# Ledger of designs, part 32: VHH binders against Galectin-4 (LGALS4)

Target 1, 332 residues: Galectin-4 (LGALS4), of Bos taurus (Bovine) (q3t0d6)
Amino acid sequence: MAFVPAPGYQPTYNPTLPYHNPIPGGLRVGMSVYIQGVASEHMKRFFVNFEVGQGQGADVAFHFNPRFDGWDKVVLNSKQNGSWGQEERKMSMPFRKGAAFELVFMVMTEHFKVVVNGTPFHEFKHRIPLQMVTHLHVDGDLMLQSINFIGGQPPSNQMPMPAQAYPMPMSAQAYPSPGQYYQQQSRLPTMEGPPAFNPPVPFNGRLQGGLIVRRTIIIKGYIPPTAKSFVINFKVGSSGDVALHINPRMTEGAVVRNSFLNGSWGSEERKVSYNPFGPGQFFDLSVRCGADRFKVYANGKHLFDFSHRLSAFQRVDLVEIHGDVTLSYVQI
Key: E = the ipSAE of ESMFold2; O = the ipSAE of OpenDDE; V2 = 0.75 times the mean of E and O plus 0.25 times the DockQ between their complexes.

## First folded at step 16 (VHH; framework vhh_5c3l_4)

Design p6 (from m2 with I112L; at its last fold request DockQ between E and O 0.88; V2 from the best seeds 0.00; counts 0 for: unsure alone 64.8 < 65)
Fold by ESMFold2, look of step 16:
Structure p6 (fold): chain B 332 residues (1-332), chain A 123 residues (1-123)
Amino acid sequence: as target 1 above (332 residues)
Amino acid sequence: QVQLQESGGGLVQPGGSLRLSCAASGFTFSNYYMSWVRQAPGKGLEVVSEISGRGGDTYYADSVKGRFTISRDNAKNTLYLQMNSLKPEDTAVYYCAVESYSYGDHESAYDLRGPGTQVTVSS
């Protein structure tokens, strides 16, 4: 089945260049834009623009432009009424030709905060009111793996349309009522806890309210080139039971899943159609609790299901992540 | 249209000094980093020095540190390069440049440059 993202997590996987699309709901304080990609082996430049409109000569609120075709640097600027503003430069280069990267723009009240590969890089003060930004534009000497808009809810006065919520078994447009609206939204994927940005490993996050059907845990991370393995556990903290143990093993090229119930491991499950956990790679993992099983997607593609072995999965109240992994974002 | 015009080149003995100037027009000069780049015979372009739009940050190639000084006068839209203790290996055409914002240019980041001024250091 097709991946249906939870509200407040709006990915695009494997976009082609140029990427030139609206920012969902417009740019808002508290929104983050995650760009995962690979710098070209022969990179000269790429750019990311936050633009006011899409037309010819649109203003650019923020131009972010790594360059290798002079001294290595990142050029930062704005463009208003066809004229570039005061140029800023950072004479350090956080990108490597041929290497995977994660580039994050965090929208703050006073500035954009730019983080590259988990390290704060630069703060660019707003020159154009951030609310005027409507489009993201990415082009240049890179390959895009994903673009993800996190946070920043759309305006509340939009009506819920069934076409926007496919596949849904029920349509508010065919039978419009307040009750129909709430029923349709309760069937959508949900994320409940506060986000953690660049959390340390080992990570321990409490699932307030426990696992419920449709609860979705998002884990974005990076596999160090020398990584051997890491672990994601969905645990009952009081008993130590592990309802779902996810153990990517880079040295074996395997994604091992199991349970640990009443002091005993269950049967290992290893079958996957592909393995997204490569050394030096970024990943975007979605773990959704279904009624009968966990449904797990990596980089927008179904990875595996894991049937519930702990019948009282609602007791799961802890997400534990440890081992050879770096985390950029966890939403529980 | 960006226009850049270098001047002040010439023939000088080793150990001598020259001062290059670059007149700029067609853009808001004080907004942009400006560069001096040079091309020795049979060689590619080498970035010699760069200066921020307001002049607060300056950068130099290792080969010229301590001998060359970049400066700008934003009231006159003019970029300067003071070259002291000149060596024969400094012989080149020197260009005043602004880095292009264009994507997809395959020649050089410094295609927005003047016609250059020849500096020849010879005993």
Scores: ipSAE 0.639, ipTM 0.892, lowest interface PAE 1.4, mean pLDDT 86
Fold by OpenDDE, fold request of step 20:
Order: structure tokens, then C-alpha cells, then sequence
Structure p6 (fold): chain B 332 residues (1-332), chain A 123 residues (1-123)
């Protein structure tokens, strides 16, 4: 089954540069834009623009511009009516040439909050109404791994424009009847809990309402280069039963799955077609609870299924994460 | 179009002082950080000093720190560099520069600069 993002979670993996695309649903307070990439070893500069409309002459609500081609600095500005505004600079450079980075823009009421590699970097006051911002533009001496738009309640009246389905090859698949679209909407993953930003490890989150069918848990993180292993447990707090144990072992190059029920470990599962948990890598994990199994996706690709071994999986009320991992985003 | 014109260079003895000026036009001067860069014979461009648009923040290369003072008059669209205690190693062409926001079409961060003014420190 193809990866279907939950409403309010819109990742694009391995986008090409320049990236110049509409912001899904527009820019809204409470939205976060995650950009993961690698700065070029010979980087001079790159930029991220929040733009009003399309085109070279578009107003720029927020220009974020790390520069290495002079004194190392990050330039922050806006452009209105073809003129750049009051330039702000940070003479601290949070990026490293050749290094992976995570850049997060949090849209607040009064400003953009910029976070780099989990550390707050700058707050840029809105100079243009954020509601006017329609496009994200990224270009420069970097490689993009992912761009992810998280949050923002679609205005009630705007039917989510169907995510431009990646042109699946035109096999003549019959346009699903409008009725099938409605039925498909009812099958969308749901994200129910509040997001946690850069939560510390160990992480212990409560699943309010328990684990229900279609509930999707999102875990974004970074695997340190020296990491040995980490664990994700979907656990019943009262009994200690683990419905799903995920244990990436970097030293073994393995993704071990199991259950711990009634004081005993079950049969270990290890088979995967690929391992997304390499040292020094970012990962985006989606765990969806199905009727008969967990479906787990990494970086938009199916990783594994895990059949329910705990029949009463609805009793799961805890997500535990511990070990050698840095978390950037968790939504349970 | 950005226009920058440096003045105030000349020949000075070691330990002497000069004041450079840069007249700017063609952009909203107060919105931009301004820089003084220099190029000594046979060397590349070196950033000497930078100043914020409002003049509240100033930065200096270690080689000139404590000797040079960057300032600006936004009402006159003019950038200044007071150079005290000049040394022979300060001999260079000095340029007033503004950094471009463009990507991919510049040779250096300081391509937008004036023709420069010669500063020679010699006994």
C-alpha cells in the first residue's frame, strides 16, 4: 500500500532544487515547516523564502539565508515591492559544510521561530501578513532530503485540494467516482495527539484514547553517528505488555520487531527490504494502527507490517522511546 | 542600480590616520549592512569591517580591531572608515561594498562595490 500522509502532515521526500512549490493550505499560525538536508562541502550560500505568489518578483515574507562566501553569517530579511527590507544578521553559523541539518520554521502569531538542529536560532517578526504567503522557495548549495509541512487546520470551507497525486504512471486507473473519494477520506490516517517538538530521550508519551484503528503515530528523529541502538515501544501501561517493539540496531544493521506479552517475548521479526536507520541519518517514521496489523513507513516508504499479537491492542496507551536517538518531532 | 564611490585614500606614514568615505545611491541605504573590504597587492579580498543598517552593530577583522572604526550617516547615505594607527600591512585598495541577495551570479559576496580608494602606508 502506498504511503498516505495524515491530514496536516505533508512530507515531500528528496525534492530537487530549486524547490518552488505552493504551501499546502497556505501559511497559518501553528504550522511548522521542516527542512532536512545536507549543506554542500563547497557551500557559498543557500536560502529559504516564504513567498507571496509565484515569480522572481514575488514579495518575500521571510528570507532565510546562510552565507559562507564572506564572513559566516545568516541573513534574514523580507522583500516588498521589489525592495529588500531592514536586514537582520546572525553572525553565528549553525550550519556546517558537508553536514546534515534540520531547519524548522515555526509559524507563530507574531513571528517565525527558527530552529536549527533542535536549537532555537532566531525569531523573525512578521513583516507581511502570513496569510498572504503561498509558496516556499528553497535553493542554493545544499541537497534536500525532505520538506515537511506540519500543522495548520485547513479552513473548514476549503476542501483539501487533492494532493496532486504524483503522476502515477497513467495506467488507465478509472477516476475513482466522487463517492470513492469520500470513502477514501474516511480511510485517512488520523493524528490525534498534540505534537512534541524536540522531546528529550527517553520519551514517554501517553496515547490519549488508546490505540485505535487508523491512528497514526509519527516519529521524526536523527540517528547519531555513534548510535548503537534505540527502542520504540507501544506499551500497555497497566500491564507492561508491549504490543509492538521496534529496535533498530545500528551495530547489526537490523530492525528488530517483537512483542512482550504476559512476561514473555514473542517471535522476533527482522526481515526488511531496506534499513532507514543508518548512523548520521534522519528518519521519518509513521506507525499506523490497522485492524489486524501495524503498518510502518519510513521516509514515505513501506518498511514493515507487524500483525497484532495483542488482540486487545486498544489497551496500548503508551509510546516509549529510549536509546541512541535524537527526536525532532513526535506526534502520538 | 547600486552605486558606491569611495574616497579619502592616500599616502600616510606608519602610525598615521585616514578617514575613508563611501557615497551610496540606488538602494535603501539604511536597510543594508555595509562593508569595507580591502585588497592588498597579490592577495584576495579581505573583509575589514561591517556595520548594520542602523549602525547599532559593528564588526571588525582581528587585524584592524581597536584601530579602525566603521560608522555611517544614513541621512547622507554615507559610510565611513576611520583608520588609526595605520601599519604598512594595511596598504591596499579599500572598497565599500554591499552584499547581494542573488544566488549563483556573483564571484564574491562583495561584488557590489565601488571602484575603490588606494591606501598606502609607507615611511
Amino acid sequence: as target 1 above (332 residues)
Amino acid sequence: QVQLQESGGGLVQPGGSLRLSCAASGFTFSNYYMSWVRQAPGKGLEVVSEISGRGGDTYYADSVKGRFTISRDNAKNTLYLQMNSLKPEDTAVYYCAVESYSYGDHESAYDLRGPGTQVTVSS
Scores: ipSAE 0.854, ipTM 0.953, lowest interface PAE 0.5, mean pLDDT 93
ESMFold2 (binder alone), look of step 16: mean pLDDT 80; pTM 0.813
OpenDDE, look of step 16: ipSAE 0.769; ipTM 0.916
ESMFold2, look of step 18: ipSAE 0.636; ipTM 0.891
ESMFold2 (binder alone), look of step 18: mean pLDDT 80; pTM 0.814
OpenDDE, look of step 18: ipSAE 0.802; ipTM 0.935
ESMFold2, fold request of step 20: ipSAE 0.634, 0.618, 0.607; ipTM 0.894, 0.888, 0.888
ESMFold2 (binder alone), fold request of step 20: mean pLDDT 80, 81, 80; pTM 0.813, 0.817, 0.817
OpenDDE, fold request of step 20: ipSAE 0.820, 0.836; ipTM 0.947, 0.946

## First folded at step 17 (VHH; framework vhh_5c3l_4)

Design q1 (from p3 with I112L; at its last look DockQ between E and O 0.72; V2 from the best seeds 0.57)
Fold by OpenDDE, look of step 17:
Structure q1 (fold): chain B 332 residues (1-332), chain A 123 residues (1-123)
Amino acid sequence: as target 1 above (332 residues)
Amino acid sequence: QVQLQESGGGLVQPGGSLRLSCAASGFTFSNYWMSWVRQAPGKGLEVVSEISGRGGDTYYADSVKGRFTISRDNAKNTLYLQMNSLKPEDTAVYYCAVESYSYGDHESAYDLRGPGTQVTVSS
């Protein structure tokens, strides 16, 4: 079964460079852009641009540019009408050559909030209206593992204010209307819980309303190079029953699944076609509750199904994560 | 076209002082960080000092801290480097530089620079 992302969660896995694609639905306040990748061992520069339109002459609302070709620094700027604005610099380098990184841009009312590896890095004031931003451009000496657009209120059926027709040059191939991407996402219920950004481990999240059919839980994280194992439990808080236990074991190269019901462990399931939980790797886990089973996807690929062993799976009201994992994003 | 022209170099004795100037044109000077870089004989380019567009932030190489002062006059599109307590090891060609924005593979971030001015510190 093909992976269908939950509404408000738009991942692209293993994008090639240069990445130059439209931002689904445009930039909105409350949106977060997650970029996970690895800096090249010989990295000189890379950049992330939030751009107005497509093309070499496009205005750049926000240019984020780590540089390693001199004094290590991050350059921040904008470009309007072919001219760069006032350059800002951070003389601290939060990136390391050859190292994995997580870069998050949070779209705030007055600025972009930049977070690197879970640490706030910089706030860049909007110089161009964020509503004009249409594309994300990433290029340079890095490898991308994923780009995720998270959050943003679905455009309320408010009548499209007539986009003041900036005369788009004629040759702009009709980017599929943001509407078509939304229509496919409309089949899944919206994620009900507030997102948790970089929550500490152990993580205990309450599933308000319990598990319901078609509910999707998203867990993004990083497996430290020295990690041995970590656990994800879908748990009934009152009884301690675990409907679904997921236990990646890095030492064994295994993904163990089980249940703990009425004080006893069930039969372990271990068979997987691939293991997404490698040391030093990012993972994006989507757990969907079906009528008769859990469907689990990792990095956009089906990982395993787990038949419901707890018939009253609706009693599950807790997601527990503990062990050797760093969490980037959890939405329950 | 970006144009940078350094001046003020010369021969000085150890412990002496020089003031370098750089005239800039062809870009919005106040928007850019400006740098002084130097190249000694047989050595690569070394960043000496940097200053923000508005002059609020300054950085210095450890080798020149406390001795050199970078400043700018945005009304005149001019960058300055006051060099005090000069040492023989400061002997180099000094360049005024602006870092280019490049989306490609560039050899140096300081490729936009003037022809340079020679500074020689010798007894």
Scores: ipSAE 0.438, ipTM 0.790, lowest interface PAE 1.3, mean pLDDT 89
Fold by ESMFold2, look of step 17:
Formats: C-alpha cells, sequence, structure tokens
Structure q1 (fold): chain B 332 residues (1-332), chain A 123 residues (1-123)
C-alpha cells in the first residue's frame, strides 16, 4: 500500500527548486511549516518567502534569507508594493554549509517564530496580515528533502459521520468554524494523541485508547553524526511486552525489528529496500497500525511491514524512544 | 535605482585619521543596513563594518575594532566611517554598499556599491 498522508500532516518529499506553491488552506495561527534540507557545500544564500499571491511583484509578508556571501547572517524583511521594509538581521548563523537542517516556521498570533535544528532562532512580527499569505516560495543554494504543513486546520468541506444518524445541515453554514470538530473519514489514518515539539530523549508517550487499526504514529528526528543506534518501542506498559521494537543500527547499517513477548525476544527481521537512518540526516517516520501488521514508511517511502506477533495489539499503550537520536516532532 | 557615492579618501601617514562619507539616494536609506567594504591591492572584498538601518547596531571586522567607527545620519542619507590610528594594512579602495536581495544573477553581494574612494596609508 502506498503512503497515505493523515489529516493535519501533509508532506511533500524531495521537492525541486524553486518551490513555489500554495499553502494548503492559507496561512493560519497554529500552523507550522517544517522544511528539511541540506545546505549546499558552497552555499551563498537561500530564501524562504511567505507571499501574497504568486505573480511577479507579489508582496512578501516574511522574507527569511540566510547569507554566507558577506559576514554570515540571516536577513529578515517584508516587501510591500515593490518596496522592501525595515531590514532586520540576526548576526548568528544557525546553518552550516553541507549540513542537513530542519527549519520550522511557527505561525503565532503576533509573529512568526523561527526554529532551526530544534533551537529557537528569531521572532518576526507580522507586518502584513497573516491571512493574506497564500504561497510559500523557497529557492537558493540548498537541496530540499521535505516541506510539511502541520496544524492550522482548514474549514471542513465534508460532513462528519456521527455515531447517531447523519443529519443534513441546513444552509446556515458552508464551512464550520475552527474548533467545532475535527475532519475525519473512516478510511484515513488517524493521529489522535497530542503533538510533541522537540521532546527530550528518552521519550515516553502514552497512547490514549491503545493501538487501534489505522492509528498512525509520526516521529521526525535527527541522527547525530556519531550515533551508534537508537530504539523505538511499542509497548504494553502493564506487562512490559514489546509488540514492535525498531532498532536502527548506524554502525551496522541495519534496521532491526523484533518483539519482546513473555520475557523473550522473537525472531529478528532485517530486510529493507533502503536505509533512511544516515548519520547527520533528518528522517520522517510513519508507523501505521493495520489489522494484521504494522506498516512503516520513512520519508514517504515504504520501509517494512511487521506482522502482529502480539495478538492483543490493542493493549499497546506506550511509545518509548531512546538512544542516539534527537527528536523534532512526535505525534501519537 | 540605488546610488552611492563615497568621498573623503586620500594619503595619510601611519597613525593618522580619515573620515569617509557616502551619499545615498534612490532608496529608503533608513530601512537598510549599510556596509563599508574594502579591497586591498591584489585581494578580494573584505567587509569592514556594518550598521543597522536605525543606527543602533554596529559591527566591525577584528582588524579595525577600536580604531574605526561607523555611523549614519538618516536625515541626510549619509553613511560615515571614522578611521583612526591608521596602519599600512588599511590601504585599500573603500566602498559604501547595500547588500542585494537578488538571488541568482549577481556577481557579488556587494554589487550595489559606489565607485569607491582610495585610502593610502604610507610613510
Amino acid sequence: as target 1 above (332 residues)
Amino acid sequence: QVQLQESGGGLVQPGGSLRLSCAASGFTFSNYWMSWVRQAPGKGLEVVSEISGRGGDTYYADSVKGRFTISRDNAKNTLYLQMNSLKPEDTAVYYCAVESYSYGDHESAYDLRGPGTQVTVSS
């Protein structure tokens, strides 16, 4: 089965430059834009623009522009009616030539909050109403690994399927207000736990309600250059059983999977078509619970299946992550 | 179009002082950080000093700290560089510059600069 994005987690993998596309549903408070990429070994500059429209001369609500072609710095500005506004600079450079990075723009009520590699970098006050922003534009001396728009739920264009009989809404409202309900279709993967931004390692997250079919756990992280291994466990907290143990081993170049049931390890599974866990690299891991197996995707590409060995997999209520990994985002 | 014109260069003995000026036009001067850059004989461009649009933040190359002072007068659209305790290694053409926002078709971040003014520090 091909990767199916969950509502509220809509990545684009390996986009080409220039990236110049609509922001899904427009820019909203509570939305975050995750950009994973690699700065060119010979980087002079790149930019990220939040734009009003797509045409030549479009206003730029926020221009984010790391530069290595003078003193190292990040230039921040807006452009209105063809004119650049008051230029801001941050004289610290959070990017390294040739290095992978994660750049996050969190849209707050009064400003963009910029986070680079898990560290808050800058807050840029809105100069153009954020609701006018329609497009994201990225270009420059980088390679893009992914762009992901997270949060900021758009109005529902579908009627929910309630437990009771499905009433037809009257013409009073074409789009529900935010917070009235969450969009969900029975065929889509679900992500029902609270998101964790840059959580510490070791991580322990409780799966409220346990594993259910179509439940999806998202783990975005970074493999330190010196990393040897790390572990992701899907556990039954009360018994200590591990339904799925995922152990990337950077020193061996392997992705080892197993179970730990009734005090003993099962048979190792190691077959993968590729290994996404490279030293110095970011990864985006999706673990979906199917009826008869876990389905695991890395960077949008199927990595492995793991048949359920714990028949009562719904008892799994704990996600544990430890070892040589840094986490940027966990959604359970 | 951005227009920048430097003045105030000349020949000076080691230990002497010069004050460079840069007249700016064709843009909203107070919005932009401004730079002094220099090119010594046989060398590339070196950033000497930068100043924020409102003048509150200043930065200097280590080689000139404590000797050079950047300033600006936004009412007159003028950038200044006060150079004290000059040394022979300060000999260069000095340019007033605004960093370009363009990506792609630019030869240098400092292509938006004046014609420069020669500073020669010699016994």
Scores: ipSAE 0.598, ipTM 0.879, lowest interface PAE 1.7, mean pLDDT 86
ESMFold2 (binder alone), look of step 17: mean pLDDT 82; pTM 0.829

Design q2 (from p3 with I112Y; at its last look DockQ between E and O 0.43; V2 from the best seeds 0.00; counts 0 for: pae O 4.3 > 2)
Fold by OpenDDE, look of step 17:
Structure q2 (fold): chain B 332 residues (1-332), chain A 123 residues (1-123)
Amino acid sequence: as target 1 above (332 residues)
Amino acid sequence: QVQLQESGGGLVQPGGSLRLSCAASGFTFSNYWMSWVRQAPGKGLEVVSEISGRGGDTYYADSVKGRFTISRDNAKNTLYLQMNSLKPEDTAVYYCAVESYSYGDHESAYDYRGPGTQVTVSS
């Protein structure tokens, strides 16, 4: 079965540079853009642009530009009508040459909130209406592992505030109305639980309403280089039964699956076609509850199925994550 | 064309003061951070001080903190460096510098510098 991303979760894995693609549904308040990659060992510069349209002359709502040119700094700016605005600068460099990084842009009402490796870095005030932003552009001396657009559910009832007609100069080619892409996404079941951003480990999340068919749980995280193992449990809180136990073991290079029912462990399942859980690696796990089995995808690829061993899987109401893992994003 | 021209350098005794100026043209001066960098004999370029486009933010190298003050007059497109309590180790050619382009506009973003002004601190 082809990987279908959960509504509001749109990952691109291993994008090539330059990355210059439209932002699905446009930029909205509440949206988060996750960029995971590796800075080049010989990195000089890279940039992330939130752009208005496509092309070299496109306005840039937000330019994020780490520079390693002897004066290590992060430059933040905007470009309007071909001119750069007032430059903001951070003299701290949260990126390291040759190191993996997670860069998160949170779209707030008044600003972009930038988070690097789980630490708030900067707030960049909107200089261009965020509604005008249509594209994300990434390029430079880095390797990309993933770009994820998270959130942006149109508030159900809020009537589109009339776009204050900024006098668009006449020649602006009709940006295809963001409306057409929204219609197809509306039919996908909404992820029911609030997202958790960089939750601490151990993580204990309650599945409100229990585990139901077609419910998808997303776990995005990082495996530290020194990691030995971590655990993901789909658990019945009242009994302690574990319907699905996932245990990546870095020391063994294994992905162990099991159940713990009525006080006993079941038979271990270990067979996988590939192992996405390597030290120093980011992972994106989607766990979907089917009628007769769990379907688990990693980084957009099918990883394993796990037949329901707990017949009453609807009793599962807890997701537990513990061990040697750093969590970036959890949605249950 | 971006042009930068430094002035105000000279010979001064230890403990003395100098004020450097840099005349800038060819770009929107107030939109860019400006920097003073220096190169001492046999050493590489060192950033001495930086100032934001509107002058609200300043940065100083640890070696000059408390002694040097960077400022700018955007109406005059001029950058300044007040240097007090000068030391022999401050002897260098001082350059006014600006980064012309952010990465992504041009593959070769070069910092522009003026020809420099010599500062010599000696008894």
Scores: ipSAE 0.021, ipTM 0.478, lowest interface PAE 4.3, mean pLDDT 87
Fold by ESMFold2, look of step 17:
Structure q2 (fold): chain B 332 residues (1-332), chain A 123 residues (1-123)
Amino acid sequence: as target 1 above (332 residues)
Amino acid sequence: QVQLQESGGGLVQPGGSLRLSCAASGFTFSNYWMSWVRQAPGKGLEVVSEISGRGGDTYYADSVKGRFTISRDNAKNTLYLQMNSLKPEDTAVYYCAVESYSYGDHESAYDYRGPGTQVTVSS
């Protein structure tokens, strides 16, 4: 089964360098750009540019440039009409050579807010109107695991609202039924609850309306190097039943899944083709409720399915996360 | 095209003082952080001090902190290093430098530097 992202969640997994692509719908207030990657063991520099266009002479609204080839620092600037502006520096280095990182750019009204590994790092005041920014450019001494654009006002072209936006037989294009068009759109994955940014662990989130078909839960987190295990539970609060228990065990190198129904654990399921929960690693987990099973993706790749053991899975109204994990983003 | 020219070096006794100057041209001087770097005999290139484009932030290597003062005059496009309480260990060629923004085109962060000025501290 192919991964279909929910509206407002725009991931790219394992992009090659240079990454040099349009920002979906352009840059907007309330948008965040999440970059997960690994700094090269022999890193000298990398950069992230927010650019006006893609050409060689494109203006750079925000240049973010960690450097290890002098005193360790991060250089921040803009470039307009071929000239760099007033250089800012932070004489602290939040990246480590050879280490995984999560770099977040939050677009605020007056500035970019930069967060590295969950810690606020810098605020860079807009020098070029943020609406002019069209492209993200990343290159240098790193490997990219993911780039994800989250939030902001949805642009009109991200929704398939006009019937002519899809190839249709000529007999149907001029007269599509609103009910038929809506039924086709309801097959898209959804994210229903409020987002939580850097929530504490233990995390408890209420699924308003319960777990319905196509509901998608997004969990971004970090596995501390000394982590032993952590747990994600999809629970029925009133009964204590656990429809899906996900238990990555770093000491065993396993991803254990089970159910806890009527006071008893069911049979464990352990088969995975790969294990994304390594010490010192960031992960991006997508749990989608299907009609017959949960479908679980990690870092954009299918990890496992888990057939429903609780027939009334709509009664699941609680997501519980605890153990040796740090969370950067949870969308219920 | 970046042009940097150091001056003010020379021979000085331990405990003495020197003031280095660097004339800059070919770029908008006040926009950029500037560095003094040095190369002592038998050693690699070391960053001594850095100053922000507008002069409000200064940083020093531990070995010179409290003895050296970096400054700039943006009206004259000139960088300065006041070196007090000089020690024989300060003997080096001193360069003023600006770091490149280029990725992949540089061999060193300080390839944009002048020819240097010799400072010799000897009794």
Scores: ipSAE 0.636, ipTM 0.890, lowest interface PAE 1.5, mean pLDDT 86
ESMFold2 (binder alone), look of step 17: mean pLDDT 82; pTM 0.829

Design q3 (from p3 with G56D I112L; at its last look DockQ between E and O 0.82; V2 from the best seeds 0.67)
Fold by OpenDDE, look of step 17:
Structure q3 (fold): chain B 332 residues (1-332), chain A 123 residues (1-123)
Amino acid sequence: as target 1 above (332 residues)
Amino acid sequence: QVQLQESGGGLVQPGGSLRLSCAASGFTFSNYWMSWVRQAPGKGLEVVSEISGRGDDTYYADSVKGRFTISRDNAKNTLYLQMNSLKPEDTAVYYCAVESYSYGDHESAYDLRGPGTQVTVSS
C-alpha cells in the first residue's frame, strides 16, 4: 500500500538540491516547515528562501542564510523588486559542519520563528505578506533528508478575500486551486490531536476518543548516535495493556514488535525489509490503525504491519515514548 | 555598480591613530552590514570590524577590540574606522567591504571591496 500522508502533514524525503518547489496550500499562519539535513563538512553557505513565485527574479519574503566564510554567522533578509532589504545578522552559528540538523520555520502572525535543533534562534518580522509566499527554495552546501510542511488550518470557509490582483504575470501555471487539494484530503487518515513540537522524552500522550480505524499517529524524531533503544507503546491506560509495542534496538539492529496483554508478552515480531532506525538518523514514523492491523510507515515507506492482538483496540488511549530518542514532532 | 573607495591610510608611529573612511555607492548603503577587512603582507584577509546597517550593532576582532571603533554615516554613504593605539602588527592594506549574496562555489564573503588603503605602523 502506498504511503499517503495525513492531512496537514506533507513530507518530502531525500529531496535533491536545489530544492525549489511550491508550498502546498501556500504559506499560512500556524504552519511549520521542518527541514532536516546534514551540513557539509566543507560547508561555506546554504540558504532557505521563502519566495513569491518562481524564478530568479522572485521576491524573497524571508532569506535564511548560514555562512561559514569569515566570521560564522547567519544572515537574514528579504528581497523585493530585485533589491535586498535591511540585513539582519546573528553572530552565532547553530549549525555544525558535517553534523545533522533540524531547522524549523514556524509561521506566526507577525513573524517567522526560527528554531534550530529544538532551540529558538530568531524571529524575523514579516516584510512581505505571508499569503504571497508560494515557494520554498533550498540550496547550498548541505544534504537534505526531509522537508516537511506541517499544520495550516484548512481555510475556514471564509470567502477568499479577493486576492488583490497583483498582476501575476500570465505564465504562472495554474497551481491547482487549494480546493482541489482539500477534496482529495477528505479520504486521508485523520489526525485528531494537537501537534506536539519537540516534546520531551518520556512522552505520554492521550488519544482522545481512543484508537479508531483510520487514525494516524505521526512520530518524527532523531536517534542519537549513542542511542541503544527506545520504545513506542500504544497502551490502554486503565489496564496497562499494550496493544502495540515498537522497540527499535540499535545495538541489535532490530525493530522488535510485540504486545503486552493480561500481564504477559506475546510473540515478538522482528522481520523487516529495512531498518530506518539508525544511530544519528532522523525518522518519520506514521502509524495507521486499520480494522485488523496496524500499518506502519517510516520515511514514507512501508515498514511493517502488526495484526491486532487486542481485539478491543479502541480501548487504546495512550501513546508512550521513552528511551534514547529525541522527538521533533508528535501528533496523536 | 557597487563602488567602494577607502581613504585615510598612511604611515604612523606605534601608539598613533588613524581614521579611515570609505565612500560607498551603487547600493542602498543603510540596508547592508559593512565591514573593514585587512590583509597584511603574506597573510590572508582578516575581518577587523563589522557594523549593522543602522549602526546599532558592531563587532570587532579580538586583536583590535578596545582600540578600533567602526561607525557609519548613512546620510553620506560613508563608513569609518577610528584606529587608536596602533601597533606594528596592524600594518596592512585595509579594505571597506560589503558581503554579497552569492551562493555555492563563488568567491569569499568579502568579495565586494574597494582598492584598499595602506596603513603602516612603524617606528
Scores: ipSAE 0.607, ipTM 0.859, lowest interface PAE 0.8, mean pLDDT 89
Fold by ESMFold2, look of step 17:
Structure q3 (fold): chain B 332 residues (1-332), chain A 123 residues (1-123)
Amino acid sequence: as target 1 above (332 residues)
Amino acid sequence: QVQLQESGGGLVQPGGSLRLSCAASGFTFSNYWMSWVRQAPGKGLEVVSEISGRGDDTYYADSVKGRFTISRDNAKNTLYLQMNSLKPEDTAVYYCAVESYSYGDHESAYDLRGPGTQVTVSS
């Protein structure tokens, strides 16, 4: 079955350049845009634009432009009616030629907050109302691994569409009625807990209500170049049982899965058709609890299934992450 | 449409001073960081100094720190470079430049520059 992302997690994997597409649902406060990619070995520039509308000459609400073709710096600006505004620069370069990076734009009420490789970099005040932004445009001396739009859902108190009226197209600023949402959304994966942005390792998160069918845990992270291994455990805190142990081992080139039940490890499972956990790489991991098994996807591609060995898997109430990994986003 | 015109170069003895000026037109001068760039005989372009659009941030190459001062007058659309304690190594054509926002294959980030003004430091 094809990968279906949870609501509020909208990835595109391996897009070609130029990337020039609508922002799903429009830009809104609380949304983050995660860009994972690799800076070209010959990089001179790339840019990320938040644009108003489509086509040539669109206004640019925020232009983010690392440059290596003078003094190293990042140029930040806006463009309105064909004219660039007040130029901002940061005379530091958080990107390295040939290196993987994660670039995050967090949309806040009064500014974009830019985070590069987990480190806050710059805040750019809104000059064009953020609600006018409709498109993301990325091009230049890079390779894109993923672009992901996370969060920013409108408040639940948004007025529902009138019942029994002629269907009116909902604007990009509206969601389906609550009744349609419940019926249509019942088959989609769920993410129930609050997100953690750039949490420290070791990470320890409580699963309120335990692990239920369709619950989905999202983990975005980075594997340091010298990493040897890291661990993700789905655990029953009271007993110490581990329903699913995921152990990527970079030095062995393996993704080891197991259980730890009643004081002992079960049989290891190691078969994968590809390994997304390379030194210096970013990854997106999706762990969905099914009725019969965990279904695990990395970077949008199925990685493995793991049949339930703990019959009472609903007792799983703890997610532990430790080892040689840096976390950028965890959604329980 | 961007027009940049340098002036104020000349021959000066080591230890002397010069002030370069650059008149700018065809763009909203106060919005842009501006650069002074120089080219010594037989050498490529070297960035000497940069200044923010408002004039509140300045940067200098190590070779000129403490001797050169970049400034601007946004009311007159003019960029300046005060050069003190000049050395023979400062001999170059000096250009006033603004970096392009264009994306693509560039021969130089400083293609938008004036014709330059010669500075010669010799005894």
Scores: ipSAE 0.631, ipTM 0.891, lowest interface PAE 1.5, mean pLDDT 86
ESMFold2 (binder alone), look of step 17: mean pLDDT 82; pTM 0.828

